# Designs tried in a protein design chat: VH-VL binders against Protein STK_02290. Part 4

Target 1, 225 residues: Protein STK_02290, of Sulfurisphaera tokodaii (q976g0)
Amino acid sequence: QEQLVAVNELNENLGKVLIKIARDSIANKLGILKINLEDYLSSLNDPILNKKGLAFVTLETYYGNSTSLRGCIGYVEAVAPLKEIVSKAAIAAAFSDPRFPPLSKGEFDNIIIEVTVLTKPQEIDVENRWELPKKIKVGEDGLIVEYGILYSGLLLPQVPMEYCWDEETFLAETCIKAGLEPDCWLNNKVKIKKFQGIIFREEKPKSEKILIIKPSEVKCKKEEI

## First folded at step 2 (VH-VL)

Design b01 (framework fv_brolucizumab)
Fold by ESMFold2-Fast, scan of step 2:
Structure b01 (fold): chain C 225 residues (1-225), chain A 123 residues (1-123), chain B 110 residues (1-110)
Amino acid sequence: as target 1 above (225 residues)
Amino acid sequence: EVQLVESGGGLVQPGGSLRLSCTASGFTVSSNYYMTWVRQAPGKGLEWVGFIYSGGSTYYATWAKGRFTISRDNSKNTLYLQMNSLRAEDTAVYYCARDLGYDFWSGYYFDYWGQGTLVTVSS
Amino acid sequence: EIVMTQSPSTLSASVGDRVIITCQASQSISSWLAWYQQKPGKAPKLLIYKASSLESGVPSRFSGSGSGAEFTLTISSLQPDDFATYYCQQYNSYSGTPYTFGQGTKLTVL
């Protein structure tokens, strides 16, 4: 219960297992796969998968040569084993992301599943808040912005790479994601946290071949990825 | 050590009912396994009928829905197949089998089979 | 909806022969395929799972290969005990069809 999954413990084989957990959890909810999900998860005895972990599941609709976001939900508190977190995040991404309607059976064969496993978020402390952009690195860090109990926003490490943002723009966009003004990171009552991650992604829908992606390897959308 | 023994087969008239039993030894039917029924008509291949989860939920082949019901009695370590509205096409040897539904990568292959019990539906 | 087709339907061979049986799926099933041996009047016996994994206690002369839609079962040196009917079975859980068997290949003495 007390030990957290480290990003460097995860290899290609474990990445394949995480993607399979995500895909099987969604398939079970859609009625495509007929399993008892609790028994399924209990059968996974890998010690790393049984450590508490943090993860996001991202679903993208696949068009052959391009993709578009279809769902993305995750957990940033170490409340359950990684295997359970990935299962819950996958179901939530498919059926409970408020930006999208619930995933239908007809879409199942046309989505790419991506699992991002996170390090524990840590608060960034600076004497002068104008130094915050110097304490984060696009291509390495994801960001969390928190203000009180009602305002929070998170952007994964690959997001600023996709949108070709610099560190200051990344801070501003995370503020906007939290429902705050873009200069919110200058307010000393706003908490800024950073985290790192590793990305496991299907090469194409239902592919046995996966990609292991470091955020720094994600191509800028303005240059056409 | 692991053994499955079917019983309850026999001759039935069209429209009749039969209940088949499958008694397990060497393991517990209510844990870690999907228990399944597979049939084989004389001179024909294997055909899946349905299975039951460790938690009790059941799933059936489309042609079996509404006529066949799978259940179990955990105290007797026994699986049942209740067959109603029997047709001549239901004539077959019925096998009880254990599948590795909890084996993460293997899914639904069958590692142990009973010897089968013959059901003949004839006038 | 996945149809499994075996070839040949009947095969005659002699002890010591190398025997190859094929199984074709109507759509890709990755490696989710098992092979069973059935002797007359007996229940099927698992030989191979996950296309190429030999079940414990099965002689090493049996081997499986293939992925996607085409699979083979090979008996490297046929023994008298090997005359039987062989079945392939897909278990691609994503298809909505949990089990589909091939029609069988009957291996007889030549």
Scores: ipSAE 0.000, ipTM 0.470, lowest interface PAE 12.7, mean pLDDT 85

Design b02 (framework fv_brolucizumab)
Fold by ESMFold2-Fast, scan of step 2:
Order: sequence, then C-alpha cells, then structure tokens
Structure b02 (fold): chain C 225 residues (1-225), chain A 123 residues (1-123), chain B 110 residues (1-110)
Amino acid sequence: as target 1 above (225 residues)
Amino acid sequence: EVQLVESGGGLVQPGGSLRLSCTASGFTVSSDYYMTWVRQAPGKGLEWVGFIYSGGSTYYATWAKGRFTISRDNSKNTLYLQMNSLRAEDTAVYYCAREYYDSSGYLDAFDIWGQGTLVTVSS
Amino acid sequence: EIVMTQSPSTLSASVGDRVIITCQASQSISSWLAWYQQKPGKAPKLLIYDASSLESGVPSRFSGSGSGAEFTLTISSLQPDDFATYYCQQYDSYSWSGYTFGQGTKLTVL
C-alpha cells in the first residue's frame, strides 16, 4: 500500500475492474445498487488495486453519435489505495462537480465512464519561461497550473489531443482553466507541473467492452467531418 | 535535401575568441525548430553547449554562460556560436544540430547534424 | 544535475549476436531519452527517440525500451556496420544540466 501504482502495471482486466468500481460506486449512491461500499472495496484483493494511486474519473453524456462532458473530478495526492481513489473520484464526478447538478437515476444508463490513472505530477523548473513549451509534449503530458493558494487548474493529457492544440496553446488553456490570463505561464511566480497517464473508457454506456487509450492515440476533433 | 554545414574552426591562442557558423539548407532555422551546438573533445564524449528557440531565445550549459553566445541571421539561414575567453579545455569538434520534428512537433531528439568543425586552442 | 551513466563502457561482440546497452539517469526523465550511433570521424546519427520510437530509415534490428530512470538499447542481430560508439541523451532538464549525454558505449569486434 505504501508503493505507488505504475501505469505500466495496468492491463485490460484491471481497467475493466476500475470502470466497474466507478460504475458500482455511482449506482450505490443513486440507490440502484444496494451494497455496503466499504465492504465492497474491502473484498477487492488484487495487490495492484491495493497500492496507492492517482486517478480522475470523467463522465460524459452519450447521444449515440456524440458526447458532452457531465462531470470530471480526480485526486493527485497518493493518500489511499487506487480502488478507493477511483470510487471517491467517481462519486465526486457524479455528485460534487460544481459545474453540473448531481447525477440523477435517469441519467445512469446514458453516461460513459472514463478512468485516467496518473503518474505523480512533477514541477517543470526552467531557467527561461520561454522554454516551457519545449518541455511539454502534447500526446504524453497533462498539465497543472498553480498560482498561490487561490488559483489552480488541471488538464488531462488527452485534452490537447482532442482539441488539436500545440504545446503553447495547451499552456495558455491550462492558465485559463486556473482562472488566469492565457500568458500566465510566463510569470515566474506561477508553477507548472506535468504528469502522464493511461485511459480506460467504456465504448458506450454500460458496455462490457473497455477501451485502453494512450493519450497519443486520441484523435483530433478537426479530423471529424 | 536537409543539411547543416559548419565553418569557422581553426587554431586560436588561449584567451582569444572565435566565431563559428552553421548554414542550413532544405529548411528554415527561424521556423519552428530549435537549433543546438554540441561539442566533442578529441577521444571524449558529447557535451551540449546551448540552443536557440525558433523565436530567438537562448539557453546555455552552465559552464558556457558568459563565454559563449548563440545567434542567427535569418536572411542567411545561418546559426552562429561566438566563443570568447577560450581555454585549452575548449579544444573540440563543434557540431550544430537540429532538434527532431515529426508532423506532430513532439520530438526533442537531434535528427540532423552538421559534419563538425575543429577548434584547437593552443599555447 | 541529471547525470547519464551507460553500461558497459566497452563491449565486444560478434556478427549475429544480440547486443544490449543500458543507460541510467540520476533521476526520472519519463520517456525523454534518445539513442545515437557515432562512427569514427563522423557526426552522431539518431537511432531512437522518446525511449522507444525508431527513427525513419533506421533498421528494425534496433529497438529501445524503458521509462523513468532505466533504459536499454537492443540490437537483435549485430551486423558489421553496427560497430560504433553509442550514446544516450536525456532532454528532460533545462534548468539543472540542460541536455546531458551518457559517457558512451564503444562496441568493438570480438
């Protein structure tokens, strides 16, 4: 439990379990599933799931040919086993994302669940701020921007791929996400951190088929006709 | 074809100065490329000197700061390394290199290298 | 500063052999690592970037693996043209050491 989960330890079967933990946690909170959540999590004996981990859960409303964001919450501190982090993140994404109302029972069958397991964020320390775009790789890195206690923003590594951003645009958009001006990354008082991840995603709502997606494999939305 | 050609190497006295040139063909040094200088003392390994970003900003190895300056002339598609206060330990072959770009622009490896130019500092 | 250490420093092998060269970083560099081949009197040539991506035009007998702090370059079936010095290079730090290279591994005929 002291040791951090490495993304290369996670295979398709574990990804299916992580998605199931997220779905079951939400269903239990909605009253669709009647379990004792603590007993449920305690019954999961996989050694990897019992290591400390970092994860985000993203929920999207499914319309057949398109999706829209419905919730996204995660944890970047290695304070609990991965199984508990995914459960907590799923519940928070469904019921505690301040951008959205709490998820209703009627929506449960119409959402796609995505779990991103993260490496520990590492501060990018540069001599010249203009070199920051070169220290970031779209297709590999997610970003965190922090300014004092009040301003913070995070974008997952798949986000700049989805929106066809280059590294400078990715920095600017993460500044905006933090509530700052788009050139905030040029300010020496602003901290920029990067992290990597692996994505497990339902093919469609409640699908038994789970997709394993590397951020570099996410297709640019401009390529969709 | 994509090519880098260094020139300006030669024999110089300790304490002297020398300017190296690196002319690019087949691509533009002022577009979205980072251009770097790497040196190699006779029989030794590779040592990074510094680079210049597409926008003109420079970054240097700690030992090179204050003595070496990287610049470019966009009209000549040429990169320069100005070396001052030269010491015997600066004797090396100096390479210019381009940082690798695929169509996505994600790569930081040096994909195109010049042939190198020898600088000898002797007393 | 990020220090890159290669092992072995020298290696003797025969044509057809499987050759493995390792590279260790003093701290985690994610996948920000390239491998170069240098023949006597010539400039280095890029073989592998981002730890495992094969450069265009490089034979498939070359492969790279690793992440974090430990990396390997493998030549699956050594050819006469492969006797050279090999260097790893990290590109994950500008503020401490800039780009740094390993000391090199000289591959010689047995």
Scores: ipSAE 0.000, ipTM 0.391, lowest interface PAE 23.4, mean pLDDT 84

Design b03 (framework fv_brolucizumab)
Fold by ESMFold2-Fast, scan of step 2:
Structure b03 (fold): chain C 225 residues (1-225), chain A 120 residues (1-120), chain B 110 residues (1-110)
Amino acid sequence: as target 1 above (225 residues)
Amino acid sequence: EVQLVESGGGLVQPGGSLRLSCTASGFTFSDYYYMTWVRQAPGKGLEWVGFIYSGGSTYYATWAKGRFTISRDNSKNTLYLQMNSLRAEDTAVYYCARGEWLLSDYFDYWGQGTLVTVSS
Amino acid sequence: EIVMTQSPSTLSASVGDRVIITCQASQSISSWLAWYQQKPGKAPKLLIYKASSLESGVPSRFSGSGSGAEFTLTISSLQPDDFATYYCQQYNSYPYGSLTFGQGTKLTVL
């Protein structure tokens, strides 16, 4: 029985390593860095990086005072070691997010890389669906909504903080993300799962300063001057 | 016991070429190790030359690019440094060293070094 | 290129002394710093990696501290075997820059 990476095992040094894996994987695909990626990943023998993990990589275009989403892809099943998941998520976020064209060499120095490592999603058990908002905490939990094999949506724990949502709005928005009506969470055939996470983020493109962000520390847009 | 042994040093004329070897024992050249060359001029400090991943990809100090080439033969557990267009300032003891974890980029085992003297 | 500056360049001490060597990076390197000991005519030996992690087999009198741009190597009770040159090395820039060593601190008998 393989143990999953725990969020509390991840410190500043490991966060910097995860960002470096993401940055180097993208650079290699762009031909900026010339490495054998399989060899590179095989050289990483930290025990924590070799545990199975779940992660999302988010790329944002940097404009000095502001950023805009440029790509975001991740994995919610523990199918590979954390080092491989971060590498694959980074490449997918840069080149395979269908909302955006593939990342160009000219953009590489102008993007911020963010890695969010997730805990294993757990289904929320309630007798009464109206209790679901009370079982979810904005600032702690991310959400997954699943209905059958066709409808699924995920929102990371920092998302409701950024948009100043309460728990009911968070549930509704995750339903919409899944392609369902906003009250989908009241349907007993819809599965609602929650997970936690820790965020590692470059302060600015290629920054040596890597921020460790708890979702509860993310500022609401309405609090910005 | 991990051991690294350099060889091939000696006297060479300016503009000449020399190839150094580093033979490893006590571990195999696997997907988990990368190798480096570090030099030290007489009475001076340590200076990184370059390194090679287990799969063969190489990276060099800016001053070494175009003149020095690092290669490895995993079947022989041997690392090489080909030095071309040698200059007086290349006079140094050349050490090979092992890195275990790529992102750490520190060196846990070093050879004894081999002296290269470039003089006319 | 990240420049590593050690202080002092030379230091004289007696057996039993507490010795402190400092290393400053020209920009932040987080904790990506190693310390090496080199005795005359010998290869360098790894003492500390990741700023504060003691290498296996290194005596506990050696310790490292610091993060960002300021780092220290401490020898708590100097032994005769400790008279050597000490080097710091940053590994934050690779592969987007060179690995760089400090100029060295030579520790001599007072």
Scores: ipSAE 0.000, ipTM 0.431, lowest interface PAE 14.7, mean pLDDT 85

Design b04 (framework fv_brolucizumab)
Fold by ESMFold2-Fast, scan of step 2:
Structure b04 (fold): chain C 225 residues (1-225), chain A 123 residues (1-123), chain B 110 residues (1-110)
Amino acid sequence: as target 1 above (225 residues)
Amino acid sequence: EVQLVESGGGLVQPGGSLRLSCTASGFTVSSNYYMTWVRQAPGKGLEWVGFIYSGGDTYYATWAKGRFTISRDNSKNTLYLQMNSLRAEDTAVYYCARDTVYTYGSGYEFDYWGQGTLVTVSS
Amino acid sequence: EIVMTQSPSTLSASVGDRVIITCQASQSISDWLAWYQQKPGKAPKLLIYKASSLESGVPSRFSGSGSGAEFTLTISSLQPDDFATYYCQQYNTYSDYPLTFGQGTKLTVL
C-alpha cells in the first residue's frame, strides 16, 4: 500500500500544519523551542500527514519589500511520511544547504518558510524527443533531468513561471542545472521526468497567514517590468 | 512545584576539587530542558559557567574548560558540577538554573534558579 | 566573546520614578537578550526575554526594548519591591560564548 500524498488532498489547514512543522523543526534545532522532535511528529496523526510524500523546503531572508534565497533542500523519493519529510527538509534547508552557512538564531524571525509538496515524478514517454516540449506545461510541471549516475538536475514548477520561460527553454535550463548542455533533452540516453506541486508559503516571517500558491498563479517577472 | 536545590559547597584549599549537586523536583532534568551553572563572586556580577542540553551535550565558558565538568544522573534527577584545580578566583555562590519552557520566544533564558551554594577557596 | 556593558553601574531613584537601564552588546545579537532582577541574598529572577517579551507573573511596569546592539529595560513607576540589581544577558548562539551577562546595575533608594 504505502499510498502517496496527492496534491489535491492538501488544503489550507494542512498547509498551515506543514509550515508549522518546518518552523518548529528549525526552532528546535536552534534551541528556541524545547521539544522532543520524534514525540512531536508522532503526535501528528492526520492520515494525510502519515502518507509518504515528497517535499522541498525553501527559506528566504525577508527585507520587507524583497527576499533572497537562504536555503532550499528537498526529497524526490517517497522514503518517509510527509510530516517527517517536511521536518527533515526544513532542518536540511536551514543547516545543510552547502551554498549557505547554517541558519543562526538571529535569522529565525527574518526568514520566510515555503513548503512545496510534489507528486511522484514520472518519466515522459515520447516516440521522438522533439515532442518533449509538447508534453510539458509551464505553470503546471516541474522537471527532472537525469543522465547516468553523475548528472541530475531539478527545477520546481514555479521556476519557469518566475523567469518567463517557455517549455523548450525550461527543458534547456533543467539540462544546464544538471550540468549538461542545453540541448541534452534531445539525447535519448537522458531521462526527463515531470512532476506537479502545490506551494505553501508564509506571507511574511512567522505570519499566521499562509499563502497557497499554484505554480500557474506565479506571475512572470517580465509582467512586473 | 518546580524546585532546584544546590548542595556540596564549602571551604577548599587552592588546587583542591569539589563536586556540587543540584537536585530537581517538579520536572525531569533529562527531558526538554537545558540546565546551567552560573556563579557570582561576593559583591560581583553573574558569570556563566556552562550548560548541559537535554540530549547530554555540554558547553562551557572558555575559562572553565578543562577544570569544570557538568554531568547529570537521570535516575537521581540531579545535575552536577565537578570543579578541579580550584583557585581563589573561583570563590563564589554557584547557582543551578533551568531554561525556560517551550515557546518561540525562549531558549537560554532561565526561569527557575536554585538558592545557590557557597564555595570558598582559601588557605 | 560578546561583551555586555550596562549603564549606569549604579542608579538612585525614588518610588514613583521612571527608571531606565541600558545594555550594549559588543556586536549585534538581534533580539536575543534577557533581563534579570536580583534582590540581596536571593537568586536572580527572569523579567524579560527576547528583548521585549514580559515573563509570566512579572508586573506590567517592566518593559524591554531594543535590537541589534543597544537595549533598554524600563520601569515605568518604581515600587519599593523594585530596589535590586538588574542584569542583561545575551544568548546569540554564534558568539564565542553562548551566554554573556552584563556587569549589573544596582538600583538604590535616593
Scores: ipSAE 0.000, ipTM 0.452, lowest interface PAE 13.1, mean pLDDT 85

Design e00 (framework fv_emicizumab_arm2)
Fold by ESMFold2-Fast, scan of step 2:
Structure e00 (fold): chain C 225 residues (1-225), chain A 125 residues (1-125), chain B 107 residues (1-107)
Amino acid sequence: as target 1 above (225 residues)
Amino acid sequence: QVQLVESGGGLVQPGGSLRLSCAASGFTFSSYAIQWVRQAPGKGLEWVSSISGSGGSTYYRREVKGRFTISRDNSKNTLYLQMNSLRAEDTAVYYCAKDLGEYDFWSGYPLFDYWGQGTLVTVSS
Amino acid sequence: DIQMTQSPSSLSASVGDRVTITCKASQSISSWLAWYQQKPGQAPELLIYDASSLESGVPDRFSGSRYGTDFTLTISSLQPEDIATYYCQQYNSYPLTFGGGTKVEIK
C-alpha cells in the first residue's frame, strides 16, 4: 500500500533509529532514562517513521559466546505509525511477554535488541492445499496460521532458517504454534498467510553497530565459539 | 586532515587480474566503512563495493560479484580491491571513498565526505 | 534496485544565473540523498547530504530540497568555479545508486 511502510524504504540510518526507539522506550520504563515518551516520539519527524507499519521486537540475553531468548512481541495490523509500533512492541517484549518475568534494570546492559519490520500478511490462495508448500519460500516468508477466532500462530521469516526447516515443516510448526495439529494446513477452514521482513539487530548489547539481516542470511546452527 | 590515496591501476588484458590499494590517513580507519566507486571515461559514477569498518560485512554490485573481492587491513590503514577476470567494461577510474558516518558493521551514512584522487584501470588487448 | 533519474543531462547558463538540477527516485528514499560536484579531472566533492543539509565549507549559494521522490539542487547565483558535473546519490539501500549526472557550463 501507498500509506504503509515498505521494507525497501528502510535503510541503515532508519534501522539505527528503530533500535534506538526500542532501547530508549525500555530505558524510560525502567527509569534509566527520564523522558516524556509521547514528546520523544513526536519529535521524530522522518516521514517513513510516520507511516503505518508492522514490527516485532526480540530481546535476547547476551552471554558473550551465546544468546538466549528473553522476550518477543509484535504487531501484525497497521494501526499506528512505525515509530509508535516499535516503541510499544519493545515495551511489551520487555515487560509483557508471558513466557518471561518483566525485564529488570540490571539486565538492560546485557540484552541484544532486534527489530523486524514486516510487510502486510497476505492469505495464500490455493485450490489444492497440497500446493501450499510450493507457495512458501524458506528464507523469504514468515507465516501466520488462523483458525476461527481463538487459534492463531505466527513465526517470523528467520525462524525456519534458524531451525533448518523445509516449507512443509515450517507449515506444520506454525500450526503447532497456533495450538493446532501439525497437519492443520491441509484443513480448508484454516487460513494460511505469508509476509516478508527485514531485520535490524544490535551486534552486541548497546552496540552502535546495527546489523541489517535478510532472513535468507540466517544460519541454521549459530556458532558457539 | 583526511587523505585517501589509491594505487595499483594500470593496463591489463581481458581475463587478467589487478589489485588496487587505498592508503588512508587522518581518521580512525577501523571506525568507518569505505567504498569503491568507479567512473568509465566520459561517463557517470558507479558504486562497486563496500566494506564495513571491521571488515565483517561486504556488498558488491551485481556485475562484479564473484570476480572482485574487497578487503581491508586495519593494522596498515589500507583498503584493497582484488579484481579478477577483468572485462573491457571494467575500464574506469576507481575511487576510494569514506563513509560520512562512524559505525563498524554498517556505516549508517554510506555517502562520501572524502574521496581519493582515483587510479585508472584500462582493460584492453 | 533504486533508479535515480537526473535532468537535465547538461545545461548552459550565465554567471549570476539561478540554476536548478532535478533528481527523481524510482521509489521512496526518504531524505537519504546526497549531491556531489565533480570538476574536470578531479574527484567528486560532497555538497549536500540528507537532501538539504549543506556540507561544511560549501558556499551558501548551494541548496537542496525534497518533494516526495523529487529532489532539487539549486545554485542561486552561478559562479565560474561552479562549472562541473553534478551527481545525486541515494543511500537508502544497497546497491548504492547515482544519477546520470548534469553537466553545467557557462554560455
Scores: ipSAE 0.000, ipTM 0.416, lowest interface PAE 18.1, mean pLDDT 86

Design e01 (from e00 with heavy chain I34M Q35S, light chain K24R; framework fv_emicizumab_arm2)
Fold by ESMFold2-Fast, scan of step 2:
Structure e01 (fold): chain C 225 residues (1-225), chain A 125 residues (1-125), chain B 107 residues (1-107)
Amino acid sequence: as target 1 above (225 residues)
Amino acid sequence: QVQLVESGGGLVQPGGSLRLSCAASGFTFSSYAMSWVRQAPGKGLEWVSSISGSGGSTYYRREVKGRFTISRDNSKNTLYLQMNSLRAEDTAVYYCAKDLGEYDFWSGYPLFDYWGQGTLVTVSS
Amino acid sequence: DIQMTQSPSSLSASVGDRVTITCRASQSISSWLAWYQQKPGQAPELLIYDASSLESGVPDRFSGSRYGTDFTLTISSLQPEDIATYYCQQYNSYPLTFGGGTKVEIK
C-alpha cells in the first residue's frame, strides 16, 4: 500500500512483532535461526505491517546497569513495507554500520534491540532562518539536515532528550552530524526537515518485555555525561 | 473482567443458514481483533475466521470462504458469524475468541487470551 | 498450510510427575506458537504464547520451549486440576492451525 504507517496505529503488540522481526533477522544472518526470511516476512499479512514505513534499528551492548551503542541504521524514504524495512535495518545495523565491526554470534545474547518507527520527514518552511528553533520541539521532533548530495545528518527524537539539549543546540548538533558547521541551519541552501516517532525497546537482551517509549519520556543523562 | 457470550446456535437442515452472535464486555472491543474457532464433537480445535478491530480486514479458512461472513458492530460490542449453505461437516461448538493484546489488528500474531463458552451448531437432516 | 503435529495423542501420569507434550511445525514458524488447556466441558484457556511466555495467572509449573520447528510444553509436577486436553497453535500465517491435541489423564 502507498499509505504510510502512522505512529498512532502502533502499540505494544505490534511493537513486539517489530522487535521480533529485528531479532529473528539478525539471528538468521548469524546462523542461530534457520529460516527462509522471505517466506517469514511474506507470512505477516497485517495491513499495518504491509504499509510503507520508515524505521531505524538501534543495537546497544548490555552491561547490566549500562549500555553502549553497537549499531544504528535506518531508512527515511518510504521504499518498502514496514516489515521489510525493519528486517533490512536490523541486518544493516548489525553487519553494515561502518562505525563498528560486524556483530558476532557471541554478542547476540548481550545486545538490546530498539526499533524507532518514523513519520515522513517534512521540510520546515520559514521566512527567516532565526525562526527555525521556534518550529522544532525537543521531546517530539527528530531532525534531518541536508546540504547538496554529500552532506546529510539525522538525529532521532530521543537524542536531544538524552543530552538535555534545547532546540537551538539540537539544530547545531544535527549540523555537526551532517559534517557542517554548528550554524549551518542559518544557511538558506541547507534543508532542515523534522519528523516524529515512537520507540519500541527490549527491557534487557532477549526480553519478552518490550517497552514503548515516547521521546518526551526519555530521561536526561546529564549526570552520566 | 472480560466476558464473551455466544448465542444463535441450534439445529438446522443442510443448506440452511444461522447467524451467531458474541456479546463482549470488560475490554475496549474496537481495539481488538476477534475470531471464531470451532470444535466438532469429540474432535480438536479448528480456526474458522478472524476480523480486525476496525472491521476492515477479514480472514477465512478455505472450506467456509464464500459461505460464512464474519462482521462486527463496535457500537454494540458484538461479533457476528453469518453461516450460509451449511453442511454436515460444519457441525461443531463455535467459540468466540479475543486476540491477545490491545490494538485493532494482529501482525500474524493472532492467538486467543479469552474464549466464550461456545454455542452448538448441529447440521442434520 | 502449516501443519502442526502434536504428540502423544494421549498420556496417563501420576500426580507429581513431570509431563512433556511436543508439537512440530511442518515449516518454520519462528516462535509464533501458543499452548492452550481445555478441561472437560469447558472452553480453552491460554497457557503460553511466543513459545515460552507464561500467560498471567498461569501456575509456574507450566513452561514452554522451542528448538527449531519443535516445541515442548512441560508440566514440572502434575496436579489433579491439570487433567485436560492440551493444544498448540501456530500464528505465523493464515490459515491459523492447531495441533491435534494431547489428552492428559491421571493413572
Scores: ipSAE 0.000, ipTM 0.420, lowest interface PAE 17.1, mean pLDDT 86

Design e02 (framework fv_emicizumab_arm2)
Fold by ESMFold2-Fast, scan of step 2:
Structure e02 (fold): chain C 225 residues (1-225), chain A 124 residues (1-124), chain B 107 residues (1-107)
Amino acid sequence: as target 1 above (225 residues)
Amino acid sequence: QVQLVESGGGLVQPGGSLRLSCAASGFTFSSYAMSWVRQAPGKGLEWVSSISGSGGSTYYRREVKGRFTISRDNSKNTLYLQMNSLRAEDTAVYYCAKEYYDILTGYSDAFDIWGQGTLVTVSS
Amino acid sequence: DIQMTQSPSSLSASVGDRVTITCRASQGISNYLAWYQQKPGQAPELLIYAASTLQSGVPDRFSGSRYGTDFTLTISSLQPEDIATYYCQQYNSYPLTFGGGTKVEIK
């Protein structure tokens, strides 16, 4: 009965629309354009965009030859249509990421917007916890760590590629992200979930050209030094 | 209500310089990318240059790269085109044009508002 | 660069005639195509954007369509005020490029 957007349903044209939803939602919040966001989203009647979906929006400050993280927020529960999730995630990434100050109007033309659409997270079942690194693939999987109701952390599939992590380091860093010790993944009471995704990214700020990126294609940060 | 008014055109010798201005009114100038489009006498339309709403990104056709500089002053609602090392082939009416925004398709480099144009003649 | 080939370069038609103008992109541009009308001595005016969407205030006798990299502007019943030169423009990528124009005249 649940209809979820599959990543293989998303093409370049839909990716452009998702980036545009993110860009316009932020611009509307900044007062750069004046739209009724609810009417705007209601005007988008593509059947795929009206399916429930999971997505993160990442904002990066653009310097021509390099970028730096400026905000990243998303949703891993399929509670609303993909178009609404992307809009909400974009606004949250710009204004509600606690690691950064709210995005200013002057930054709008200098940020790159990236939308990652996710598959539903699935718990990894193993007989022996030491097998967990073998069930995870850097360049394919993102991770979620959960412990009780208070501790949770998520890292997108591109993150371990950016930082040149192996699978064991990826598990440890996701534990740290959850507020736990690096070896939390060895604890039978800790849940480890994995998911995949597809990335749509502006080539440069406000570019009409978007890139479709597989996480495995993300260059290691260490190689750029 | 929305209007663009160009000025600064005229007769100039080859190798000379001119600065074109485009005064905008009736819309939030800083929210829209702006472009210069030229048209040689009796010829078609040719895109010259574009600038983002903040001024942070600029684009040029290959033949003017390094000779022309697009800029804007958002406090004065004015777009500029500084033209250096002018050549006979730069002779044209220069139009100021505004980026289009539509709720369904978003921002595009389709131009919904155009100025009246200003003539630049490069001749001895 | 994306080349836009527009045809015909000129046409003559009678009031009430159906007029068709074609524009071909040298590579895929999706729906990132606009049509402009330019009357003698005047600035261009936007008629159609996103290949087929009419700009507000444009009469419904104007329509745009796409088939692959071929784009068509149609005037279903030519009126005297439609006498102008028409241009297509791709906005898929920089540099932005225009077609060569089609001059529409009354015979």
Scores: ipSAE 0.000, ipTM 0.431, lowest interface PAE 17.1, mean pLDDT 86

